# Designs tried in a protein design chat: VH-VL binders against o04291r164to392. Part 13

Target 1, 229 residues: o04291r164to392
Amino acid sequence: DANNPAGLLSIAEEALAEFLSKATGTAVDWVQMIGMKPGPDSIGIVAISRNCSGIAARACGLVSLEPMKVAEILKDRPSWLRDCRSVDTLSVIPAGNGGTIELIYTQMYAPTTLAAARDFWTLRYSTCLEDGSYVVCERSLTSATGGPTGPPSSNFVRAEMKPSGFLIRPCDGGGSILHIVDHVDLDAWSVPEVMRPLYESSKILAQKMTVAALRHVRQIAQETSGEVQ

## First folded at step 15 (VH-VL)

Design v2
Fold by ESMFold2, look of step 16:
Structure v2 (fold): chain C 229 residues (1-229), chain A 120 residues (1-120), chain B 113 residues (1-113)
Amino acid sequence: as target 1 above (229 residues)
Amino acid sequence: QVQLVQSGAEVKKPGASVKVSCKGSGYTFTDYYMYWVRQAPGQGLEWIGYINPYSGGTTYNQKFKDRATMTVDKSISTAYMELSRLRSDDTAVYYCARSGSKKAHYMDVWGQGTLVTVSS
Amino acid sequence: DIVMTQSPDSLAVSLGERATINCKSSQSVLYSSNNKNYLTWYQQKPGQPPKLLIYWASTRESGVPDRFSGSGSGTDFTLTISSLQAEDVAVYHCQQYYNLPLTFGQGTKLEIK
């Protein structure tokens, strides 16, 4: 029954709750990212996980774009995530109250020829919260969660995305406050020992994914606002 | 040359079960979804379910979930669909079909079909 | 469930003339986020399995003649055969893959007039 709309909504709402507890709370033991140079051009606040399952990173920053535009940009993962080969939505399910559930297959490039590329089979839930915030959260579908069976991973290592995503709060006077959480298990045990830091480092995750997303949307906002005609 | 070859026609009595086989060749069997679809005489197509032959994971149309069982034998590149508690309205041609993409649920290669006739 | 309805149920068209087959979905199968229509057309010649013609509403499968084209968006879709040939006698099916369960139109039988 988990592959019917009611079962998928249950998975989606649990993912949303867990994502929010990470994004705005202390569900993960967050540590300020070492080596960040704060200043007037700082992109925002960045933290990485300590002592959690998998690896996690979060960021919070200001973006001079409306929430819906920020969500649109960030849902197009190949446009900002360098290692993302493809994102393909296989199914789209209305969730009620204007929300949408997607079942998504994502393929990543491998950072080295010594390890197989990762792929993901996920549920992505997009909805508007009662306070006007927009949220896009995502988590892997596995045999444990239920839901429709994903594509074969014979040429990839199926990685796990734990509840992750974007919380986009509107600001008075325009713009948005963007909260990002990435939480993944990349199956580091399937990689030669010398390469494992690339797959177990929350700092590398932050640099390659979490910070990259925030930088990308801020860059678009600046180009749009500052363009001279 | 991608090919799906199905088992031969079956005649069954109501209440029996039937198991249709589908052997894939000319491609890597475990790289693509396998779908099962049926077509009653003079009628349209009806999706039964699909299987991921790499993991063995299945997804069924709810209409068939209590009577259909899809399996694979990876060692011989063969998928199976078993339909139990047959009745006369299960008379149809049963097709296997391969996904045209790992990223969408459309079907690019179909088996020749297996006629299952349920007759008292 | 998304219901797919084809029209007409059957038609006869003279050789060399245009044939038009319509497919309507009960819900939109266009996803605005990726701007893709989750619709496929199959051709089923007498005594044969279905054959893929068109996917994503308008993309022709390799080896399918140029006279076949798909168009439309959202809920309304059209398969057009610009110049009918004798070998085009078949039943044509549309299918949506926007959501599960996967569903097909009832089919449209195309004959030579």
Scores: ipSAE 0.824, ipTM 0.921, lowest interface PAE 0.8, mean pLDDT 91
Fold by ESMFold2 at other seeds, look of step 17:
Structure v2 (fold): chain C 229 residues (1-229), chain A 120 residues (1-120), chain B 113 residues (1-113)
Amino acid sequence: as target 1 above (229 residues)
Amino acid sequence: QVQLVQSGAEVKKPGASVKVSCKGSGYTFTDYYMYWVRQAPGQGLEWIGYINPYSGGTTYNQKFKDRATMTVDKSISTAYMELSRLRSDDTAVYYCARSGSKKAHYMDVWGQGTLVTVSS
Amino acid sequence: DIVMTQSPDSLAVSLGERATINCKSSQSVLYSSNNKNYLTWYQQKPGQPPKLLIYWASTRESGVPDRFSGSGSGTDFTLTISSLQAEDVAVYHCQQYYNLPLTFGQGTKLEIK
């Protein structure tokens, strides 16, 4: 059954593989965002999806914090994601390979009273790769994937998170290289037509979530070192 | 007032099945998980599984996976648990309970219990 | 599976005196990421279903008298009744909800001396 550790690990490993193919490859048709400039003020490289299922955004940047600290910060979504109402871990499962699996319920605020807010029921997998990189990847659990059933969504539209997450590589002199992928299906057809751009735009996703995460962790790193952005 | 009312006591022979009902009132039935827990005479509590009444999705304790079936009828705010291939050590009081939070697996309202006795 | 072990199996305490019930888990039910202990206490009076007392190890459910308190972290937890009343005669159960399957302690029977 999907609520046993071996079955959950299988889902987690598959999500990790899919996430990595998006973060470091071309599993999504990526288009770099126009107007990005290299230099000291640059947050990093940002791309958005074109012609994929759902909407996706990717970012890569340098952060002067250790990988574990970056992971701690980013796992606390309410601290950096403006639209995140709550994140609650319902179950914690050791993966048997040293990693950790969480079953997570996330509620989001809606930008309007005419469309129901979205919620997510996800598996989040945290592990250390052989090269010393730390990964946190996440995907929705649905009837198609298996796994323990999530809480009732009677006041929300249950959205889907496709394999997404953070790849955090240590740097030689300290700090980290952070790769972020956000890939979601917000069920845009469940909202009035005038509002659909808010739920179909990979650029809005990038601005509100992917870029926000990278800016947040970089700002904390600068404040920790005594520098300010 | 939030209340869970269960069906009456049952006596069964080994090999039979039993189906216990649990009717919720005083709250929105589909907003909370429903759990099934049993207690053998003089023993502790044992979790059987839970169901999401909104979606109908279920999660079972591995021990009961092949014998227990949980369902809901949303139109009458009622949950059911059926246990098949009964044996004498299935004799217990069977409880339904709803979640105390949408965000954690603890239980705040319990049904009165249904005694199921399995004897030859 | 996380095994929950309570001690003692039973105890008798005089009215107005302090009662202490212990619960130990076979592994930590404290999740470091959120610093929460996934532990609850239930009261089960004779002939009745369990009733929720304490969740997250130390948070009292609404309507529960303040003589009931929960403490502890990780693997070791305590339910304390500061001044025992006659209506507190019951079996007390701890339960972890850190992972599945959900598991309960064997129960502690509390009586008046």
Scores: ipSAE 0.822, ipTM 0.922, lowest interface PAE 0.9, mean pLDDT 90
Fold by ESMFold2 at other seeds, look of step 16:
Structure v2 (fold): chain C 229 residues (1-229), chain A 120 residues (1-120), chain B 113 residues (1-113)
Amino acid sequence: as target 1 above (229 residues)
Amino acid sequence: QVQLVQSGAEVKKPGASVKVSCKGSGYTFTDYYMYWVRQAPGQGLEWIGYINPYSGGTTYNQKFKDRATMTVDKSISTAYMELSRLRSDDTAVYYCARSGSKKAHYMDVWGQGTLVTVSS
Amino acid sequence: DIVMTQSPDSLAVSLGERATINCKSSQSVLYSSNNKNYLTWYQQKPGQPPKLLIYWASTRESGVPDRFSGSGSGTDFTLTISSLQAEDVAVYHCQQYYNLPLTFGQGTKLEIK
């Protein structure tokens, strides 16, 4: 189907609403991860899903960077997500409200030669909220959502990203509070039964993706402190 | 050896439909988008739509959404584009083209073109 | 829709001389996040389909001679043929793929003077 800016914005706004309900609410049944204790020297609070479709992880932590800078860092997935092979923007649609919609093709490395690598076809929506927070949310485009058809996945298993993303709230004292939600369905049934736990574990998702993102941006924040513009 | 071979020229009356075929060879047909583009005599190129031959999913230029239908037959590596309710201003050469990349919407291999003439 | 406008509509250039074809888009096709210009040039010889020359504004397709180069950014792009040869007689088209619908310039006809 052709480009429909109003239809794409509708998908984007729905994804934003669903993401926010996961990031700041109880839309997912969250369980705090064992061994991820809160505290001033810790990375932050990390939770994983229980009893939801797919697998999900959430993190919340403080970072000593402005919201716009955090967003820019995290949009560059290959720089922080080890398993990310490529991220390519095929289309860019201005939202008209100051936000931006991207149609993105992402390829991941396979963890072993025993299972096919995953890829994603997603809509990513970046915008600023009324309270000065910056959001970057993302979800898969499918026949159910509508929108332009993604590239062939003949050499990949097309995985599904459910509404996910980053909410970056400015702090009164400087820096930001970063909320991260990753919610995916990796199509575990497409792999041999012995390998399925790797594709169904919200703990592994948290370790490989959600925690990695938060750790990466905090590392850059430490390296940025002391830099003079 | 990568090649796209299209069906032969057609003459149609207004109100009829035409179905153009495009057979790919020398590559894995289901790995690349297939685009349809037309060119009226003496005029520029106009994008009609594209199809993902792996899934069968389609995306149309809004101008053609109600009249164009793109399909594939994976078993014979062939794409089809059908244009219905033809008008005289649909007279054009119709091209199929393969994507040059999964990462962008540009075309690297084109079929030879199929002239469709619509005359009353 | 992003409108692509080429200039001139036609030109004649002597063999061995430089030919320059311009393409202007109605809005920027440069995406700042990846620093890429979503622009492609095609060559279409008489009676033939278009042939890919350049993508991402300046990247030459395999098998395209070095005399073809693309330049420009944002809204203004140029195709240059540094030393025109007889086989370069064609219509040249630019195309944006920044967003849908995909759109082409009207074409520029290049002839030998």
Scores: ipSAE 0.831, ipTM 0.925, lowest interface PAE 0.8, mean pLDDT 90
Fold by ESMFold2, look of step 15:
Structure v2 (fold): chain C 229 residues (1-229), chain A 120 residues (1-120), chain B 113 residues (1-113)
Amino acid sequence: as target 1 above (229 residues)
Amino acid sequence: QVQLVQSGAEVKKPGASVKVSCKGSGYTFTDYYMYWVRQAPGQGLEWIGYINPYSGGTTYNQKFKDRATMTVDKSISTAYMELSRLRSDDTAVYYCARSGSKKAHYMDVWGQGTLVTVSS
Amino acid sequence: DIVMTQSPDSLAVSLGERATINCKSSQSVLYSSNNKNYLTWYQQKPGQPPKLLIYWASTRESGVPDRFSGSGSGTDFTLTISSLQAEDVAVYHCQQYYNLPLTFGQGTKLEIK
């Protein structure tokens, strides 16, 4: 029953559990990136995957913004993800626990004309945890997961997002601790060999997506306080 | 000009099946969702399901899931909807319609409709 | 399921006068994150398929005359025909696409008085 609200919530809750195990645990074999140092001036701690399906990156950092504001900014993917062409919410399902499920179609620009652009058909689940943390997690819907069928991808290569997202924990003195996980399979096999590093490197994923998100929200936080970057 | 042309009217007995065809022209058939909607005489519109003609993936209204089958033949830009185990209350005009946006579930172009009459 | 209820079921209006048709959803079809109302109006003339008039509650489809306008937000929506013409005799349907299943109002029959 692909359009059953209870079935969509089950997919959402499983995605949340998998995301959390990646964000704060060792579900992925994480390797810290060289050249990223902790400290008051650093963006945070960044790691990339080793020996996992697809490619993955994780970041953790401090942001001088309230959790809901951080979530609002990061849900607007085109504002910070350079290669994001569009994000369209096709369906909205209240989760019954105060959370929200979105069915989202995302189109990406291709980095060159040599390879087809990617698109994504995903479920995005936003909810507040008991400790006051806010979570936005996301994963692709496929025939294997169930759920409504996504739009035609005749001009795109349909990529897969594995459970990914943002965990935003409030700090006692204000601001938030932000955890980010990006875990994707971009179908690197479908591109010419010369282009494959752009599509199968966890380091490139971290630079283009994970670090970009953390840097963006931190920059907005400093602009809000009157500081510029 | 974008156009959807459906197969002709059908008369069926209870328990039979009907297969309605919908041929698209004037646009790239595989770029848009295709919807099936029916309208019983003097009644409102009822959504049956939609198909992604590129992948062949389907999504059904739960009411019809056990009896409706939607397919496409990309080579002739044609969608099909088959309804089995027909009952008299399945008498309706059956419409195909394509999405008005590649990214939303509203319908901008409709077929002319196919009257299916189910009677003993 | 989101239930769409139209009022009135039938309406007679004199040529050149204003016609107003209401559509009410059982839950909000406004998504605050993108500020969009997931609501569409269709016109269905006798013996014809529905024709798209308005989407996103208030955006006219290309080629639809300016006398048709959509308004409202959340759960309460209105289709207005500012100066009724003879060719506007039809049944009008609202439809939500906020979530699945897609659902339609029961229709409002508009006649010339």
Scores: ipSAE 0.836, ipTM 0.926, lowest interface PAE 0.8, mean pLDDT 91

